# Designs tried in a protein design chat: miniprotein binders against q8wxe9r568to878. Part 3

Target 1, 311 residues: q8wxe9r568to878
Amino acid sequence: EEEITVDVRDEFSGIVSKGDNQILQHHVLTRIHILSFLSGLAECRLGLNDILVKGNEIVLRQDIMPTTTTKWIKLHECRFHGCVDEDVFHNSRVILFNPLDACRFELMRFRTVFAEKTLPFTLRTATSVNGAEVEVQSWLRMSTGFSANRDPLTQVPCENVMIRYPVPSEWVKNFRRESVLGEKSLKAKVNRGASFGSTSVSGSEPVMRVTLGTAKYEHAFNSIVWRINRLPDKNSASGHPHCFFCHLELGSDREVPSRFANHVNVEFSMPTTSASKASVRSISVEDKTDVRKWVNYSAHYSYQVALGSIW

## First folded at step 3 (miniprotein)

Design Aa1
Fold by ESMFold2-Fast, scan of step 3:
Structure Aa1 (fold): chain B 311 residues (1-311), chain A 88 residues (1-88)
Amino acid sequence: as target 1 above (311 residues)
Amino acid sequence: SPEELAEKLEEIAKLLEELAEQLRELKKNGDPEIKELAAQLLFIAELVRYLAKALKETGDPELREKLEELIEKIEELAKLVEEFLRES
C-alpha cells in the first residue's frame, strides 16, 4: 500500500574533558534517508523544524507528524540528493522531491549543534605509573543532566557501548593473546620473570576486571576495549558507577613510553533519540491522501575523553 | 578472610563518603579543587563497594591479594584528606 518512511540519523563527534566530560569540541551531522512505496509520480514535501520557517509554517492537518521537540534549529551546510529541487529549498526552505521508488536513499544531510549540555554518561579515568607497573581505572556514571535520563518511564538506553583505551606500541606484545574477561572476573597472572632458553619473559599478561560488560585487548583497534551492551544497567542501583580496572606489569628492562594514551575513545548508539533535535514536522505527497507515513530517529555518538599528560 | 576484607572495604567506602561530605560542608563557591576532590572520593567509594561485592560473590584469592594492596593506598589517601580538613 502507499507508504513513505523517513529515517533521521544523527552522528555526534567531539572531544570532552577528563573530569566532568564538559564538551570542548563537537560536530553533529544529520542524515535523512527515505524509503517509499508510492504509485505513479510522487511529488513529496518534507518539513523540518527549520528556524527560518518558524512562525511562517503552513501545513495541512493530514500532513502534520507527531512532534518530538518544541525546539527550532539552524541547519548548516545542507547537501541534497539529485531528486531534491534545490532552487525551491533556497527560495522557500521547502524540501521538495520525487523519491526513487522502493530504494532506500539519502535525501539530504546537514550540520547542526548538539542540543544537550551534557552527554548521557560521564567517564572518569585515572592512570598511574610506578616503575614497571601501570594501572588504569575508569568510572562510568549516568548523567542526570541529560534530558532522556530524568524520567525512568521515558528513558532511552545507550546501546553497544564501546570504550577504547589505546595501547602504546611498546606494550602490544603483552596483550597479544588476551582473553575475554566477564563481569566481576579477574584474569589470573600465571608467571612473571620467567625465562625460556636464553630469552627472558619479564612481563606478565595484564589483569583486567569490569563490574559490567566485558574487557579485552582487541588488535583491530590496537586498544583495550570495554564493551557494555546497554546502559543504564537494569540490575544496578541508580547513581552507582560502573568500573573498569587494568593492571599491567612491564618487563624490568623496558622503559615506560614517554607517551601514553592522550584520549579514551567512547562510542555508542541511542535508538528513538535525536542529538540535534532535528524533527520532521510534516510529510505531504501531492494528490494522495491514503499514504502511510513513518518517521524513525536514531543517534550515534563517537567521541574522545581527554586524559591530559601522563605526568 | 574474604568476608572480613569485604567488610573492611565497605567501612572504607563509608569513610570516604563521610570525608566527601565534610569537604562539601566547607562550601567554597569558587574552589573547584575541593569540589573535584569530593567527587573523586565518592567515585573511589563506589568502586570499593563494587569490589567488595565481587569479593563476597567469588572469594577469588587473587582479587583478595590485590584488594589488600589497594586498601593500604586508600587508607593513606583518607589520612591525607583528614589532615587537610583538620588544618582548614
Scores: ipSAE 0.000, ipTM 0.199, lowest interface PAE 15.9, mean pLDDT 75

Design Aa2
Fold by ESMFold2-Fast, scan of step 3:
Structure Aa2 (fold): chain B 311 residues (1-311), chain A 88 residues (1-88)
Amino acid sequence: as target 1 above (311 residues)
Amino acid sequence: SPEELAEKLEEIAKKLEELAEQLRELKKNGDPEIKELAAQLLFIAELVRYLAKALKETGDPELREKLEELIELIEELAKLVEEFLRES
């Protein structure tokens, strides 16, 4: 009946190097959402592992929440929903608020630094251009340096992995096909239109191969998109790279633009993890002792990997 | 592989040497700033050749990864010099 759910969502964004995926630039944004079902006007207090209260924290036993980290963090650029008493926060670092009835809302957001030395996996990409032929190859390897990857018993998956290779607008004609029956659907068979008269064909059909997941051109992203549902792959030996290969033959070397996108976009989610190490230490609801309290953590990663040749 | 990366480094060193020669010819050594830039490119080319040799001899994985990142920066520098030469 009496219940409050706190969702802690981290967003990692950045730029990493081509070889070892060393973090060159990063930004970590944490958003905290509340959904509560509490009778009457309820005053709530939220406690985070805020470095500014380290050593001075006083929390009642009934308000203590389970955590998976001993770290204390700096909160930068805090922004609050109107229901938060900001004066109380600025004076005591206590997040005091009256939640909206049965409505999921963002209580606050803040910036932190990335708590890890490395990302969960590395992506190495090589691009080769020979006349009218273009080849792109990537190697994906799980990182042993990422904290969650070191212990198989505590390993957390990277889910809905999406690796996007931007393609020049001039090459889109080599990837897009119209439906044979004129009907557009996700399962429609496509044809370049060669069987419907004297349409010009520029180069050959692109060859794409992956050892895990799927790869295809997706116009919504103007990119070749390599999709993997889950990493690490349970059916693969640890340490072996997963590979993507694409070969494209253009009609002429004049169709190769003088500039290519010099990066690959990587995006994925990790449940039950934190990029910031932000942790809910306490939740209290004034004059209520039987409140059910839930805290959920998740991290979303979105970053650019520099393109480079190792050939 | 270390061997392939070393070959790539030797190619980029040659490219920098060619660009330095073009800069020298463009200004016929009459501009001290252009002359100094050409000298710096030759110095970088020599350093790159030295590192390529070290990589072939040791096969050091850490050196390999650092050199892969360095190549990107050097390739961008070469591109900027090429663009400058095209405009001149």
Scores: ipSAE 0.000, ipTM 0.070, lowest interface PAE 27.5, mean pLDDT 75

Design Aa3
Fold by ESMFold2-Fast, scan of step 3:
Structure Aa3 (fold): chain B 311 residues (1-311), chain A 88 residues (1-88)
Amino acid sequence: as target 1 above (311 residues)
Amino acid sequence: SPEELAEKLEEIAKKLEELAEQLRELKKNGDPEIKELAAQLVWIADLVRYLAKALKETGDPELREKLEELIEMIEELAKLVEEFLRES
C-alpha cells in the first residue's frame, strides 16, 4: 500500500557534425519525477550519485537502491519543486521533500555532461541541388563506440526513431495530387511511404525510398519524416546500414530558396538507460518501513545533424 | 561468393549510370518524365553501390538473398529502359 516511484529521465539535445556525427554542442537535462502513494504527511529523502557527497554518504541498509553505475557526477543548475527544502540541499546536498500524493510531478531538474563520446548511431546525409532538382540521401549506422551497443546480448534499443528533413512550406503542394484524394488505386501508386524498387514517371512529385521503416511528409513538423520503430533492426545484423533517399523536382529554379534546411533533426528514446549517468543511490521515507521503492531510467535524444552547405 | 555478387552489383550500377546518360542525351531539352527517370536510375545506382560495399563488409547471408532479388528487379528495369531507347 505504501509506495514511491522515482522516474529519472535524461534529455540530450545538441548539434553534431556532418559525416561522423562528432558532438559539436550538447546539453543534458535530467528531470526526476515522483509518483507516490504514501499515508499521512510523508517526509522523503532522495540520494543521488552527487560528487559533492562522495565519501561522506550515510545510508541506512533499508534505503539503499540497486546500483546502476560506479560513477559520481556533477549536478549543475539544480531547480526544485516547491515541496523540496532547498536550504537543506544547499547546506547538505540532501533532497528533502514532502510529495504530492497520488500525482506524478517533477521533483527537480539539473544539467549534467553527456557520459558517452558518441551517440547510439550516426546519420550521414548528402544533399545536392541541380537547378530545380533537390536530392537528399541519408545512411544510418549503429555506433560501436556507444557503450550500450558493445554487447548484442545486453544492447538497449533506440525506440520511436524520428528523422525530420525540414522542407519549405511552399513545396508542400508537391506532396499532393488533386486526383489522388478519394481514389484508392491512385493513392497506392503515389504512396509516400513507398518501398525501394518503385519508380515515378512524373517529375512533379517527390520520390522517397527507405530500406527500413516509413517516410512521408508530415504537416505537424513541416518536414519529410523518416520513422523507425526500433534500432537495431531485429532482422538485421549489427552494423547493417539503413538508407533514406528523396528526390524533389521543383517547378522552377526560383522555387529553390537561397537558404533552406541546414540540419536534419533526429529524435528517439532509449528505455532503462542514462545519458547523464545520474543514479538514485537511496530513498528513505521517515518513520516508515516496508515502503515499496521503484526507480526507472530513460533517455530521450533530440539533436540536429549538420547537412553542410547546400550551395 | 559475396565478393562476386558485389562485383555484379557494381557492374549493374555502372549500366544504370550509362542508361541514365543515354536518356539525358536522347531527350536533352524536352521531356521532364525522361529527365526524372534518368535521375531515378542514378539514385538506384548509388544505392546499389552502397549495398555492394555493405555486402563486402558484412557478408550477411540475408542481405545477400535480398540483393539477389533486387538484381533481378533492376535487370528488368534496365531491359525496359533499353527497349524504350531502342524504340525512340
Scores: ipSAE 0.000, ipTM 0.138, lowest interface PAE 19.4, mean pLDDT 75

Design Aa4
Fold by ESMFold2-Fast, scan of step 3:
Structure Aa4 (fold): chain B 311 residues (1-311), chain A 88 residues (1-88)
Amino acid sequence: as target 1 above (311 residues)
Amino acid sequence: SPEELAEKLEEIAKMLEELAEQLRELKKNGDPEIKELAAQLVWIADLVRYLAKALKETGDPELREKLEELIEKIEELAKKVEEFLRES
């Protein structure tokens, strides 16, 4: 069977403000991957919603792909796989290429601007340090543009949400130290974390509580990680916040840094969506008319929420 | 609802594929016009399925409006093809 699949993946990165999560800095990188099963020598042509061809595009009707947006976008810093004829692109904005058959490869990448005004949710975090005790609290609210009064089952979800709270290396060393007899209060607090979906080890592990998802310290990230499988939650009413709470007790012989962290890291994916509004307008394969054509869109978000230097 | 519209789109896609198959089977003289029409119907069926999936996953009101216009045009095309098949 003759077939070509085009995967359009957006990667959003940036920094947002404390509280309202206003976008302070952002960057969107779009990667386009091809996977084809085409017989013989196949010369392919791909057309995007490139602002530079708006109103001047000429495409055969059979080559037109489903439209997911009415927007035309500006492509910055385009970089191409060696199979792409870059001279054709510079002259006509058409991506002309001969694919590596039966192998998924990155055809091209480019940068654009974020097409939305707000992110899917906001995260507000408060931290406090009292002697050898540290507390972190976060409140997560869905943005009104994404969940105000809509059925959560009909919305495009934020999947595999990770909220990471960096932990100083000094705390990690103390955290692994076995508690001495007489520190039953600390051990009791550690064990309470397990009742909220946290996994605890014996000793000085953090006490964590969440109203949705799970939270635990993860060595791979040197962070306490709050994980949520899907937002919005199927059983949650619109407008109420999801909460994370963490309490750490450090040994009396350890110094606590003057500040906990400058930021919290947020990461998640949204299937069948585009952060850039990049859209495939046309796909053609020279001398072939019965080619099956597929286009998939996905967006991955990774950004920092600023906390400031106040404990 | 988006779910009801998506189901209707799947029915339309199946209808178009059946019409394309009938056109291919009835061409005794290898008519290139009929071959082109059959290929177009298959392509439209694929487009309709893709848009149905996108509607289910996004609920986009712009996409919904465009799909309602597309359905109307597809139904007109299907009627013409059915009439042609009946007269052949």
Scores: ipSAE 0.000, ipTM 0.064, lowest interface PAE 28.1, mean pLDDT 73

Design Aa5
Fold by ESMFold2-Fast, scan of step 3:
Structure Aa5 (fold): chain B 311 residues (1-311), chain A 88 residues (1-88)
Amino acid sequence: as target 1 above (311 residues)
Amino acid sequence: SPEELAEKLEEIAKKLEELAEQLRELKKNGDPEIKELAALLLLIAYLVRMLAKALKETGDPELREKLEELIEAIEELAKLVEEFLRES
């Protein structure tokens, strides 16, 4: 049993604009983990799509890994595990290492730039205040500018989507009787609301409605959390936005802060994708030709979206 | 489905790998028993990934039934390791 697994994990962090979610600030950290089961002393060589090697790449055919991108990228601030021969990297850009046996470890990390112009979806949020009543509304649309969204047949999902709306501590008492809403609840509640016109006689409990997923207050985050297991959904194909609505009746005007948090937090993962377009081009193990080689990619996104105030 | 079970096996393997890493972080004083436990979790994770691959390739219903039972045992092991980490 001769095997080596390379996990390439990207972490996207940033701040995006209100409305169209233009990337205002971002940071992409790529971590490469190795887990190997190799007999004897194993010397391994890893080749990435490093721009400094473009046009000068020398790789044996049997060492070539399936390509995930045609892009070549700049690797910034490379940091290596002690098992890597950094002199070899400085001289040839080859990542030469002797892996720890049966131990999953971080071989290296580096910073890159986000390879896309847009994020997988946009989130527009608006808040309004009328006396002691506060409303928060969000509209989520899949972005046609994101490369993985262009072809429905090859589209990669955004998984475990979490949209968090920070709640001032004074409002927490109004969420003690939490409600979890299903994916059709917004339409049902809108129809009921329409029956009473523009003047509602709603109770004091927070009203939360979503067209997809669930929403509730979660104390662990001090936030209202809108959770969606997977995007896009069947309704995303029609171009309709997924909506979140929250209506909160506070005990008095004194519980309404003069300023609200300026951002909502968005977090999700995309399996088998790369935010950096970092790609493993080759893997070789010295004096071994029958090694089973695996490369896995994943991207985790965590960023802030600016709020829209309409009061 | 065989594909769903294979994905669940891969998730469990990842969880075991993460627990093994936590064990190493917890006891960097060279405790051989903790190091051996971490190595054992990694071996189990490897075997689970191999079984997931076999299930995806064959779709064997008898293999599927046996792997469903195995998952329960591995989840219990992961829970015990988590409790150990919590108490340490």
Scores: ipSAE 0.000, ipTM 0.071, lowest interface PAE 28.0, mean pLDDT 77

Design Aa6
Fold by ESMFold2-Fast, scan of step 3:
Structure Aa6 (fold): chain B 311 residues (1-311), chain A 88 residues (1-88)
Amino acid sequence: as target 1 above (311 residues)
Amino acid sequence: SPEELAEKLEEIAKILEELAEQLRELKKNGDPEIKELAAYLLLIAWLVRLLAKALKETGDPELREKLEELIEKIEELAKKVEEFLRES
């Protein structure tokens, strides 16, 4: 009956280098959402692993939440919903608020520094242009340096992975029909001796192949989109990269734009993880002792991988 | 050695790339089947280079054994493409 759910959602955004995926620029934004079913107008107190209260924290046993990290973090640029008493936060670092019943809302947001040295995986991309022909090749490898990837037994998945290769507007005519390729299509064709003589309506149709997931042009993004439902996959255990290949033949050299995509966009989610290492240390509800308390963590990553131009 | 096998794979990849260019030149105005074959040869060449790099980095005996089998099939494919080009 008496229940409060705290959703801690991190958004990682940034730019990483072409070869080694070194973080060149980054931002980590944490949003905390509340959904409560509490009788009356309940006064709630939330405690985070805020560095400014390290060693000075006073928390009642009944209010302690399971910890997800031993780290204490700096909270930058804190912004609060109107229901939060900001004076209490500035004086004591306690987040004091009166939630709206049965309404999911954003309690607060803040910025932090990314706690890891590496991202969950690396994406290396090579682009070549020869006359009117364009080739894009990528390989994706799981990082052993990311903390969630170190223990194979507790490895947290990257879900709904989207790798988007922006397509210049001039090339859209070559992608009239969406083409969906099955997983391991390249390996299947090589191993089976599949026929290469399939009749196409136009010789300008691009060739796209992936060793995991699917790849097709998606007009909604004006991009070729490589989709992978979950990483690591069974084949990720071998240490070998997952691969994407695209070959595009343009009608003439004049269709090669003066600008090409400078970045490949990578986007995915990781459930039960935190990019900020933000942790809920305590939740209390004034004058209530038998409240069900839930804390959920998730991280969404959205960044650009630099793509070198050869022209 | 893994190094020697990797060098052989890189050599065969180069041959596939050269054959693909010859196919493009032969049908520059675009037979769809020839264009698709050229694209697949380039894709195979790219994968072969990637596998050669993996072999150099890991020295995986199982990967080496599979690649030795694969080389024979790729060389047979290259020979058939060469014969096709000769007959054109």
Scores: ipSAE 0.000, ipTM 0.238, lowest interface PAE 15.1, mean pLDDT 76

Design Aa7
Fold by ESMFold2-Fast, scan of step 3:
Structure Aa7 (fold): chain B 311 residues (1-311), chain A 88 residues (1-88)
Amino acid sequence: as target 1 above (311 residues)
Amino acid sequence: SPEELAEKLEEIAKKLEELAEQLRELKKNGDPEIKYLAANLLMIAEIVRFLAKALKETGDPELREKLEELIEIIEELAKLVEEFLRES
């Protein structure tokens, strides 16, 4: 009956370099949501690993939550729901609030710094133009900073991975909206169905191949979208590269625009992880000791990766 | 030595890149699978270059032993691609 759930969600955004995906620019936004079922008008206190209370933390044993990190972090640009006593926070760094009954709401948000040096994987992309032929190739490699050197099944996954390659408006006519190109077997063969004397526009359709997941043009994003459900793949060794390949034959080299999009968009989620290393250290409820306390962590990543040339 | 093995790995990576270029220029069949094969060779070349750099920087005996085995496999792959190109 007496319970409180704290959801800590990190949102990473940024720009990374080509090749090794060095972080060039980034932002991390942390949002904390509360859902509580507490009798009476319970006053709650939330404690984070706020650097400003390091060494001065006073917490009762019953209020201590399991920690996932030894780090203490700096909270920037804190914004609070109206139920939070901001004066208490500014004077003591205590997040004091009276939660809304049975309603999931955002208690607060703040900005932090990305706690890791590297992202969960790197994406290297090369684009080649030879007359009227255009090729795009990407190599995806799991980062050793986030990957175990051993069994990929023990690693926290990157889920719903979406890699988007913006398509110039001049090339859209060469894509078939209903086409889906998945992982290709070594034994698979392409039957063209062409015969002598036949004419067809199929020669303008791009060839797309992926070693994992699926790839197709998605008009909602004006992009070729490479989708992978989970990284690392259960059948792949840690550090095993995955590849995307696209070959497009344009009708003329005059259909190649004067410039291309300089970046590829990458988006994915990681359950039970924190990009900021923000951690709930304590939860207390005034005059109550047997409250069930839950803390959930998740991180969502959305960033741009620079494009490179094959030749 | 680790330095000599790393240089040999860089040479084989360059050979894979050259074979990929030859596959891309094989226009008589128009087979898109040939272009996909070329893309895979470029991926392998990049991995090999990364491992060669790691060997030069660390001199790790365990890595050296594993790379001595790997280079034989990659050389056989290059040979198979060369044979395919001759028979095409």
Scores: ipSAE 0.000, ipTM 0.355, lowest interface PAE 12.1, mean pLDDT 76

Design Aa8
Fold by ESMFold2-Fast, scan of step 3:
Structure Aa8 (fold): chain B 311 residues (1-311), chain A 88 residues (1-88)
Amino acid sequence: as target 1 above (311 residues)
Amino acid sequence: SPEELAEKLEEIAKLLEELAELLRELKKNGDPEIKELAAALAYIAEFVRLLAKALKETGDPELREKLEELIEKIEELAKEVEEFLRES
């Protein structure tokens, strides 16, 4: 059967302030992928909510797709797959292409601005240094702008949340004394991460506590990683903050490098949402009438949050 | 005794939870510092409960010393919060 699927994926990157997570710098990159099963030569036309065609859009009813927004957006730095007629786009803003059969490929990418005023949650982090003792504390709160739904079970979630605290190279030894991954040890323990109520029994081992999810040192990121599978928490009704706490006792105050507490990295995905508000308005296939058309949206967020001191 | 310390810590944790909830209700006028203090108090209360439970299980002398130190710091923090509330 004749079928075409359009996947719209947004990537948000940026830097936010330590307190209210005000957006200081940001970039939104949108990638559009096509997967089609169309017989013969199939000339396709894709219509986006491109502000340059606002008021001049001409689309047949059969080609109109359900939209997720009434907003029109500005597309910057458009880059296209070789199957797209770029001259047509330059002259008319029409995305005209002949898709690769039965192969998922990137049709195009472009840059936009973040369409919202706030991010889905805020993360406040404070670092305290007392000689050779270092403490890091974070408080995570859901933003009201992304929690308008009363039922947490039906709310679009932030999935696979990773909050990464970079570890200076001098501190790696404090996390690598005992390893259950590929290292032989008579005192090896299962490293499932730290949860609220988990503690180290060694005086020099880090103490890590979280009220939701897990936290542990992950070598792949050279960081302590706080992982939360889903936000808002499905049982949360109050908007109370989720907390992370870490205490390190280093061998010397000389092991605390200058400016080690610059930022924390936050990364997560939101299914069925768009950071750019990019929307597929129309899909047409030349000389074909019974084509099944699908559009999927997703957004991935990756940004830095400034660190600060509590007391 | 370790059991007496654990009981005292549970009482303190309960008090801190009540203070945190009261701060959220009374100071919801948007002051970020008050919101951070309420969150910190709730976190400390839960942390203290877990330490009290661990002390009952192990009886560790080092853990007892750390809990006594933490009790003193929590009592100081509670006094500061009370002074703030009196001035509000």
Scores: ipSAE 0.000, ipTM 0.144, lowest interface PAE 19.9, mean pLDDT 72

Design Ar1
Fold by ESMFold2-Fast, scan of step 3:
Structure Ar1 (fold): chain B 311 residues (1-311), chain A 88 residues (1-88)
Amino acid sequence: as target 1 above (311 residues)
Amino acid sequence: SPEELAEKLEEIAKKLEELAEQLRELKKNGDPEILKLALELLFIAQAVELLAKALKETGDPELREKLEELIEKILELAKKVEEFLRES
């Protein structure tokens, strides 16, 4: 009956360089949500790995939560729900609150510094224009510098990976729905069986192919969207790059804008991980000892990878 | 070696690009099916270039083995296109 769930959700946003995906600008926002089913007026205390309480932490054994990291972090720009006693926090760094009954709410949010030196993978993109022909090629490689990628036993996947390539409005007409998959006469004459790429490339204009996942134009994003369900791919050798290729033939070189998208957008989630390394160290409920305590972690990444402009 | 295989794939890609150009020149203002075939050959050439570059960068033995198996299929396609060009 007596239960409290703490959801720690990180949002990474930023801009990374072309090629090596060096972090040029970033923002990590952590939101902590509470959902509790507690009888009476329940006064709760939450303990985080706040650097300002390192060495001064006093917690009863029953209130200790499993440690997810050895790191102590600096909390910037803390903002609290009205149920939190902010004076207690300012004086002692204790997060003291009376939760809303049976309602999921945001207890607090704060900003941190990204805990890693690299992102989970890199995306290198090359674009070329030759007359009325445009080509876009991307190579996706898992980063060995990201901590979760070094040990397969502790590895956590990147889920629902979405890579968006914005397309100029002038090119949208070239992504109209076409069906020529039933066209066999010319192909039958030159291809008497399966060959590399021939069956998958037949009937496509623009020509768009990926070695993992799916890619298509999605009007909701005004972009070509490359979708991958999970990384790393368990069926591929370590370090094997995943590739995206698009070839587009415009009706005239005058349809090529003098400038097109300078960034590719990358978005994905990592369950049971933290971008901030924020960790719940303790949860206590005043005068209650038979309380079920749950802590869930998730990280969502959304960032831009720089591209060169096309003239 | 991976480098030797990658160089061979780059030569194959160049051949496919040349065949695509021949198809475009032959039917510049003609059959749209032939123009589609030319575009498909260009795509295959670009995909082969991309895979050759990946092989040079990673040296991946699984990728190498798969590409060695695919070379015969790619070369047979090139041969069929050459035969088509002679017959038209």
Scores: ipSAE 0.000, ipTM 0.165, lowest interface PAE 18.1, mean pLDDT 75

